# Ledger of designs, part 3: VHH binders against F-box protein SKIP19 (SKIP19)

Target 1, 302 residues: F-box protein SKIP19 (SKIP19), of Arabidopsis thaliana (Mouse-ear cress) (q9m0u9)
Amino acid sequence: MASSSSPPAAMEVGESTNWTELPPELTSAILHRLGAIEILENAQKVCRSWRRVCKDPSMWRKIDMHNLGDLDDMDYNLEIMCRHAVDRSQGGLVDIGIWYFGTVDLLNYIAHRSSNLRSLRLIRCSQITDDGFVEAVVKLPLEELELSYCSFSVESLRVVGQCCLNMKTLKLNKHPQKENDDDALAIAETMPKLRHLQLCGNGLSDTGLNAILDNCSNLEHLDLRRCFNVNLVGDLQKRCFESVKVVRHPNDSIHDIDIGSSEDEDPYDFSDIDLMSGDDDFEGYYDFSGASDFSDYDQFDF

## First folded at step 13 (VHH; from k5 with S101T Y106F)

Design l4
Fold by OpenDDE, fold request of step 15:
Structure l4 (fold): chain B 302 residues (1-302), chain A 119 residues (1-119)
Amino acid sequence: as target 1 above (302 residues)
Amino acid sequence: QVQLQESGGGLVQAGGSLRLSCAASEREFDYYAMGWYRQAPGKEREFVATISRGGSTNYADSVKGRFTISRDNAKNTVYLQMNSLKPEDTAVYYCAADWDTPYEDFDYWGQGTQVTVSS
């Protein structure tokens, strides 16, 4: 009775998910998670079905031009690319994020073609002048504005607040500043409808914070991380937490803030070295003794 | 917006040659794939040729071996050399541009130039 050894079960080669055959709606949902750079440089070149989705104006209602700031090392011009992305939106652009490469010309281009823009994010855009910024932005029905690590004047901020009366979200992140309440006072004066305010690294003091709390009654989120001139204690602390639903403290972690470059990681923030002191004595003697003697390969004569 | 301007169209006899040119905006040209399309009277616009940013070319079967697409980045110009022209090549020829792509659908279009091939 010969025991017929059943052949080893052929490993079912996992059906390679053919990503090119996904429904357009699902493809769109996936591709919306990519930045504009990834879409234009990669995703739209994958296949015809992806190309079709990438050309749909609905894909370009939100444009994120996130990049690492290595502009000189890129084989393409991000300003030109961004203009192309704006054109793809066919006037339907409502949200745009620009990292590093922002220019006055680009802002004017956006403002001219995207009259319904609600959200503008400028991160580390140093080439934009105050006058050019104001001229472009005051034409837009902005409800959300981010000016992170930019060099705009407080006057520019004030003018924008005076013109964009429906501002609900402001992100004004900076490197840690000396005591200065100018930004806070400008915000308090011009942006009473704010619900979300992020002031990471701002120089505002208790005076500036009080002004914001007095005038921004709809404030739900306040981020004061790295605002080291604010003494959030006692009555001010109580007032802040009674008025605002979510408050980030000056000393809270900033790991969740996309600052674009790791260079500002204070190399000395050794704080999160979880010294897991655990003693466990795993003595496992891996005896790597097997020095197999590859002696024999002979001198062939040729 | 990318501006495209075609030139070089005209009347030519069957078997003759013609060279079309398309001048593009200076800023954008280096990053764009370029293409040529044509539209004959009463017909749909059809693909003729494309050239990628890197210089890779593709041709419609109807023009393969007769037409050559090329680009001069220094002049911001794409060309279509048309040889052995046939009456069926009579059409308005359109220059097209899109962000670098291997595909044939383009976002920007010129106004077109008329090519007429007489029998």
Scores: ipSAE 0.851, ipTM 0.948, lowest interface PAE 0.6, mean pLDDT 88
Fold by OpenDDE, fold request of step 15:
Structure l4 (fold): chain B 302 residues (1-302), chain A 119 residues (1-119)
Amino acid sequence: as target 1 above (302 residues)
Amino acid sequence: QVQLQESGGGLVQAGGSLRLSCAASEREFDYYAMGWYRQAPGKEREFVATISRGGSTNYADSVKGRFTISRDNAKNTVYLQMNSLKPEDTAVYYCAADWDTPYEDFDYWGQGTQVTVSS
């Protein structure tokens, strides 16, 4: 009597969730994780249901034009694409990020079409003039500004600070600079409501840092990574850590800084914090107590 | 915004031919799908034809085999060649544009051009 071992039950190939049949709200939530380029070039062409979601103005309240900077190798023009994305918002745009391809004409277009813009991020935009930048930005009720790896003058920064009186977040990342307190002094003079300040690679000294601490009493986050002209010791160190909740040290790792690499959600993308204006008390006490003892760098005997 | 300007509309006899043109803004044309719609008196706007950025075409069943959509990127112009016209083809014809798409919905619209086919 040969015991016919019943073949193992075919693993029910789990119902391949047809992503095209998801509720619009879920589809929207998924597609919001894509950049504008991916939405326009790919997602909106998948099916009619996705197309409908991609055409909803609410999808375009935030526009992220992240790219790798290979503008000449693209089969499309990012400025034209960005204008189209802005048009899709139907005036509801509140947050926009632009990498590499920013122009004065584009800024003017955005400023004209999006009078309620609160967040502007310009990364590695070298084609924008100081005058064109100022002219466009002073018309906007900005609360968040990023000017990372751009070549704007300190005067442009000062003028923007004088006009945008509700500035809460500033990111002004640069390649490591020589000692220069101009940016720090401009910030201290014009942006007293700052809560989040990122100055990666800035040339500010102890003098510049003190000026910021004297005038920006609402600072909660201060990023001084690669600020090698700041000496955070003694009284200055004490003052900094007593005044600011989160401080990134000049020698801290920069791996989490979105230098345009898509993968690592910078946990310090302060842009996502304000959208969670919901009451949930995430008292996440990041107890920085774990000063683990980096003692064991053993002597490589040459 | 993308500007679209239709031309070439007019009066034609049944069985005749007409060619519509739509000029688009110079900078955007190469990246956009283009389309034609029409609206007859007292009727809703209906799809006529589309052409993608890559040149793929789609037609309404009512015009298939009679109408031809084409584009000239060097002139930033989309065309609708209409042959064997019928009185039922009488309508305002609208040019439309959107970022490259295989679908028949568009974000930008022209002002339209009148086509009248007499019996």
Scores: ipSAE 0.848, ipTM 0.947, lowest interface PAE 0.6, mean pLDDT 88
Fold by OpenDDE, fold request of step 15:
Structure l4 (fold): chain B 302 residues (1-302), chain A 119 residues (1-119)
Amino acid sequence: as target 1 above (302 residues)
Amino acid sequence: QVQLQESGGGLVQAGGSLRLSCAASEREFDYYAMGWYRQAPGKEREFVATISRGGSTNYADSVKGRFTISRDNAKNTVYLQMNSLKPEDTAVYYCAADWDTPYEDFDYWGQGTQVTVSS
């Protein structure tokens, strides 16, 4: 009785999900994970159903213009594209992130068309003047601000803090700075409602940190990574951990910070060398004794 | 906001020709698909023609073989050459623009230009 080994069940080639026939709500949920560039250059061209979703103003309440900074290699102008994205929001824009290509004209355009903007992120935007920045931003009800790797003056920061009275989140990431408490003092003076503060690479000292802790009583998250002028020890350390729920230490890894350029990866962040090379020589003697005698396979006479 | 200004409309006899122009804002034109729509009295606005950033064209069946859409990027202008005009072509013609797309729906619109074809 030859046991007919039933051929392995053909893996049911899962019904190729026709992505073009997805419900609009699901399509929207998927497309919200894309940046504005990907939506405008690719997603909206896939099919009419996707196009319809991409044209819905609700898709543009948040605009992320993330890019790699290779502006000259792009077949499109990101400022023009960003203006178009802002127009798609029909005044409903509440959150915008701009990488590299930010201009005064663009900020004014955004400020004029998005009076309810609550979150502004400028990353590596070096073309924006202090005056132009202040003029645009003081008109906005900002609660979140990121000025990462930008060259804004401390006075601009101070003025924005004085005008944006409901600031809850500030990200002010920089390349590692010499000792300078100007930013910290400006923050302490003007932003008492801060809950989240990221100061990666800031030059603040213990003095600046104390000023922040004295004046920002609602602070829940404080990121001091690469703040090498802060000595987070003893009483200051205790104060930080008692006052703030989450504190990132100056020497903590920065791998989770989106800095927009691979060039700023500190090649020396050896922190994740898990020296778990514990040579536990578990000489587990796998006694492979049972080499059973497969003697008998007979001389088939073919 | 992208500004669009139509011109070249007017009165023409049946069988005649007309060329419409639409001037767009200087900075945006190179990245936009351009289109023409028309609206006759008492009718809904209808698609006429589109031209993509890459120069691909599409036409409504009613105008195919008679109308030609073209663009001059150096002049930031899109054109609609209309030949063999019929009384049924009488309408306000609207220029439209959107970020580069193969589809016929557009985000920006001009004020329109009147085209009247007399019998």
Scores: ipSAE 0.851, ipTM 0.948, lowest interface PAE 0.6, mean pLDDT 88
Fold by ESMFold2, fold request of step 15:
Structure l4 (fold): chain B 302 residues (1-302), chain A 119 residues (1-119)
Amino acid sequence: as target 1 above (302 residues)
Amino acid sequence: QVQLQESGGGLVQAGGSLRLSCAASEREFDYYAMGWYRQAPGKEREFVATISRGGSTNYADSVKGRFTISRDNAKNTVYLQMNSLKPEDTAVYYCAADWDTPYEDFDYWGQGTQVTVSS
């Protein structure tokens, strides 16, 4: 641990450490764990040594703009901050994640300046139109794409698959959907090179799943959590286990998935189920005779 | 692409006044520290004045009391009012900006505007 991802044991809490005198590569390792907001608002102001590291373009190869969505409660604008962070990458940006504040103008800014962008993650970005998304993304050599809790159409997804020919990772997470195979069929027809696919809450049925398995022969990881229209038993289950190394089942725990928080969803928010961490908790004990109780929760999409 | 455009430079007699302007483009610079720097012939670029995101100002000792930095966020512009000018103020003046910082190594720089003070 100490040799690969952390300082040597001699630099533990009990050691006397002057942060301003750390070697640049150790400072860089520490600062790489910070998101862009923490770097720009805090870390770069600590001392001149830290500021020099924070201004190095290599620190900005990956930009993490994670935030809590309280955009109007800040003394600064995250869209403008993100543009500044992209400038610091000096064209070397490979991986960027944007929560909440994404806009078409920001995507275009990124696309024009980041010709080697391989990974784009948009989480809860409701301001981006389908047309604006497609126009920006078609220019990029994407291999990884996350669209979580966004409102993009299946047509946009299909165009992306047709233009980004080396897509290896797709995360397309939604709140649990009614049965609908459109996403699954678009993925099957346009993204044959996928190795990792996460479809939490997707409406696909066994038909959509078979289409994915038919066409995504390189698939190594498949996450079907909250895909309640898939019946993963019998021949289909056998097919999944023979084709895919890791499969997450529809009823598996979602403790590691970021889901939207709203007053309507609080009774079933993962944060209220702190003691559930393993798949053991979902074996036969839970009678689903009350499945109709969830029909009222379909109204969470406003 | 971000551009900082200086204007207002020129020739002025010793004891005179001059106002420099720097218009920022592409984005709102409300969240940025802004500053003025200068480079005289044969000398290194030197700090003149800065203004923080919150409006706090700093000045080089050589200009304190004579120069005033200000900003107008509605116009996306920073100004340098230069009074009681001296021949040693002759230099190319550069506008600079960065995300708010107490340090002087800014990310964005203008092309500069010449100020010449006649003895």
Scores: ipSAE 0.756, ipTM 0.911, lowest interface PAE 0.7, mean pLDDT 83

Design l4
Fold by ESMFold2, fold request of step 15:
Structure l4 (fold): chain B 302 residues (1-302), chain A 119 residues (1-119)
Amino acid sequence: as target 1 above (302 residues)
Amino acid sequence: QVQLQESGGGLVQAGGSLRLSCAASEREFDYYAMGWYRQAPGKEREFVATISRGGSTNYADSVKGRFTISRDNAKNTVYLQMNSLKPEDTAVYYCAADWDTPYEDFDYWGQGTQVTVSS
């Protein structure tokens, strides 16, 4: 079954496009825009120059594990790949996004290895218990948290807010819910430092929204898309626009969040360092994950 | 933490054979390239053999035709069959692994097993 093989000839092409001759800084800019799957399965195999960059821990300070959710249809295991990516960060991981395959064991692995993790995004991760989530997250100095299409309790959210005292960004996205202010009240009670809040599909009413505006006086961005129990008119609308720089309305389109976050720019185009918001770059692909009960594709930012 | 545990080293006469084993832990290594390196006293560590996720192999010139690398994913183990051993094969042999790659610069390393070939 085993035979010897020569090294691949690809690194000796010589003349086409000059990818193998790029300075490390330009190579890093190109590769920084790729997710972990693309790096490990493809980019690191292109040539030795690209592989050296892909093995540098600085490339793994932000890990994007975006995938289409076809876990059984893959030639590899994403949980194992994620553990490998975390190992490459050598303790320097600050931002990680996990779609579908997250488990309590994986969260604990990340938490024990990544004491400086600032941003955690869990999208459509149904295998994580409330207790397991809380136990992992309270160990982390989180400033940004996304829980999209995950079934965590309001009490877990409250505990996170009580323990993660510097929460600046929360994305808590759901399929459109019946009227329920529990999430909004927990956020208002425990997360007064929020600057960016996304509640797509939340069941909050005008009552919950007023509670958030009363207690989250630092809000700069408020996204209420698909919050169909909020009537953002009159005095409430005035209050929002006077207190918050950017407000997205319940009936606004969600399509352009994925498009606006996917920046497929020239490798030479760098911005200042950011952890979560502002000039952050994103990979130039579209998310196919289901974000709504009846829509074709997930259209949320990730 | 990932552990790569080598075994099967020892003392052997020139012309003899040994089979080294490396058991991987913590996770399934089916998706990894795996390999063997060696380091003789006073020398730098040198490449010996690799095997890809799909079973493709590569060997250092000094061992081609004498050594065979293989893997058993059900046992999470990679092997190095070493035949026609020479005194210059005397070294500590290290198991290594990384996410599948055609290259030899791996992320994980074992502690090594001593192979001594007597003249």
Scores: ipSAE 0.768, ipTM 0.918, lowest interface PAE 0.7, mean pLDDT 82
Fold by OpenDDE, look of step 13:
Formats: sequence, structure tokens, C-alpha cells
Structure l4 (fold): chain B 302 residues (1-302), chain A 119 residues (1-119)
Amino acid sequence: as target 1 above (302 residues)
Amino acid sequence: QVQLQESGGGLVQAGGSLRLSCAASEREFDYYAMGWYRQAPGKEREFVATISRGGSTNYADSVKGRFTISRDNAKNTVYLQMNSLKPEDTAVYYCAADWDTPYEDFDYWGQGTQVTVSS
């Protein structure tokens, strides 16, 4: 009975997908998932086919300049890079996100080159003045605005609301504030077409929330995470949930909010302290006994 | 937008030398790859030379060994040293810039400078 040893299954050499030979449409779909920094520094250098796709103005209708904030450690200037990305759009830019490195000059450049910009996201852009921000933004037909962890005045917000009459989405994220209804009142006064409102860490009270609910009748999404001055109970809670489809509660998790740097992890977010109560008494007495004799430092006579 | 201004073009005899310069906008130069192209009358624009951000150079076969591209980042200037010039080198020479790339296509262009080589 000759045991016919079945020949080892030929490992199907998985056809190494030649990524350089993909159709331009597929390449574009893949590259759209990259930020502008990754496209300019890496993707466009891979091959000629990728470069061709990276130079298509359609790739630059949305620009995301996401970065970790280590601006001094970069071998390139992000403002200059962003200007170049805007130029690649050939005026077709509709959405831009800027992290940390935003300047008045850059905003003016964007406003001048991208007259059809609909979405502006500024995250931790501390170098932009109120006047410079207002001057640039009032020229734009914005429908979406994010000002996350920026230092803009309520007056700047009010002016933008008065000029950008089609504002549908506002994200105004801050570190937790004391009770202050100024932002809420400015929003209620100037942004009646809002559908999405995110106020993470805002100081608004019940009064501010009521003003928003009274004046923003199209509101579908309201994010009140870390709004600790709002008492979302009783009639106010009922009103909020009856008028708004999705409400995030002040005590809900903020893990899905991109706050840029891990350093602003609220040291008090004790949530992930897995109290590994493991009592494991690892009494492992590492007997460091072995004082091995480093004797032989030979006298090199140089 | 990066502005590029060429200079140093002119009339030169065959076998002569010429040095072209291209000044780029302030603060932007260090991050860009730079290139030179040329266009002869009735011909398409052709690649001449490139220099990357890191200083790597590439040349067209027609100019290899005769032309040298270099950059001075402190002056925001790229140069094209042209030696052993031939009548066939007669063209408008264009400076070009793009974000750092090993390839021969650029987003920004100068107005060009005329180089005429007389037989």
C-alpha cells in the first residue's frame, strides 16, 4: 500500500498587485484617503501614474492639512505646502482643514484663490487674529465652519454668522469653560439655518441652550459633550430631544473627537484606568546576586 | 503662487558658454524642486535639467556633460551653466518649480529667457 504523499500544495504566489498599474479612478479613490501632506511628500513620488493623479485638480477640491503639531521638527513649511495644495486645486477648493499652522496670510491666500470655499476647519490655530479671521472669512460662502481649540472672540463668531447666512454646520470646540452664554446667544442670533452644531466644552447654560433651540429650528444634530453648565433634565431635556434628532449629552465620551495632540488628554479622563485590580503578588525576588567580576579592563598602552 | 524670473539669456557663439539664473519668490524656494526647460521655434517644450530639494540632478541626454544645474537656497536662485553651446541649443529657456519631485513635470513656470547660439 504505497502511501501517495500528496505533493505540497503549491503556495499560490499571490499575484502581487502592481499598485502602479491600477486604473486612475481607483488610484484616485485610494489617494483621496490621504492627507495633503502625505500626497505631496510621499504619494506623488511613488510613480508617474500616481503623480499624474496627484496633479489632477479634482484631488484638491478637499484639502486636509492634518498634522501632529510638531511644526518645528518638520523638514518643510506647512503654510507654504498648503499654498501649493490650494494652487493645485486651480480654484476648485470647496473644503479645507488646517491644523496648528494657520496664519492670517494663509487665510487671505485661501480666500483669494478659493472663492467657492464652503467648508473651513481651523484646529488649534492660535496665530490667526480676530480681525484677520473675519476679514478673510466674510468673503467666503461658507456653509460649514469648525473653530476647534482656537482663541477667536464671540464678536468674530457673530460677524461671521451675520455674513455667512447659509451656515449649516458649526463646530465650536473648546476646553471646558465657566458658565458663559455669549457663544450660544451669538449662534442663536446669527445662525438660524444650522443643522449640525457641536459645542464641545462650551460654557453655555440652560438659558443659552434654550436660545439656540428657539432660533435654530432646523437643528438635527446637537453635541453638548463636556458642556457642564447645562442641566439637561426635565422640560429642557424633553424639548431638546423632541426638537433635535441626535443629541450628545455633556457626559458622553469624547474619544471620537479629534483634538489633535494627545497632550490635551484631560488627565482626569480616568475612564481608561483599567483598575487591573490584579492582586498578583508577583513577589519575584530578582536575586541580583551575580556580581560578575568586571576585572579584565586591559591597559591599552596607546 | 511661486513667481519665477529668468535672466542671463542672450547671443553667444557656438562653443561659447552662458549662465542662466532664475530667481524664485521669497520663503518658498527651499521646499521646491527646480527645473529648466527649453522651447525652440516650432518645436515642443523639452526638458533640460532638474534639481531636487535634496540636490539630486537629472539632465536630458542632449545636454548631458555640457550643462550643469545648481541651486543657491540662500539666494532663492537656480542656475543653468551652459558650456559648449551649439546652434541646436537656440531656444527660449524656462525656469520651472514644483513641490519636491523626482519627475520632470512642474506646476510653476517663468516667462522664459531667449538663448541664441550663432554658428
Scores: ipSAE 0.768, ipTM 0.911, lowest interface PAE 0.8, mean pLDDT 87

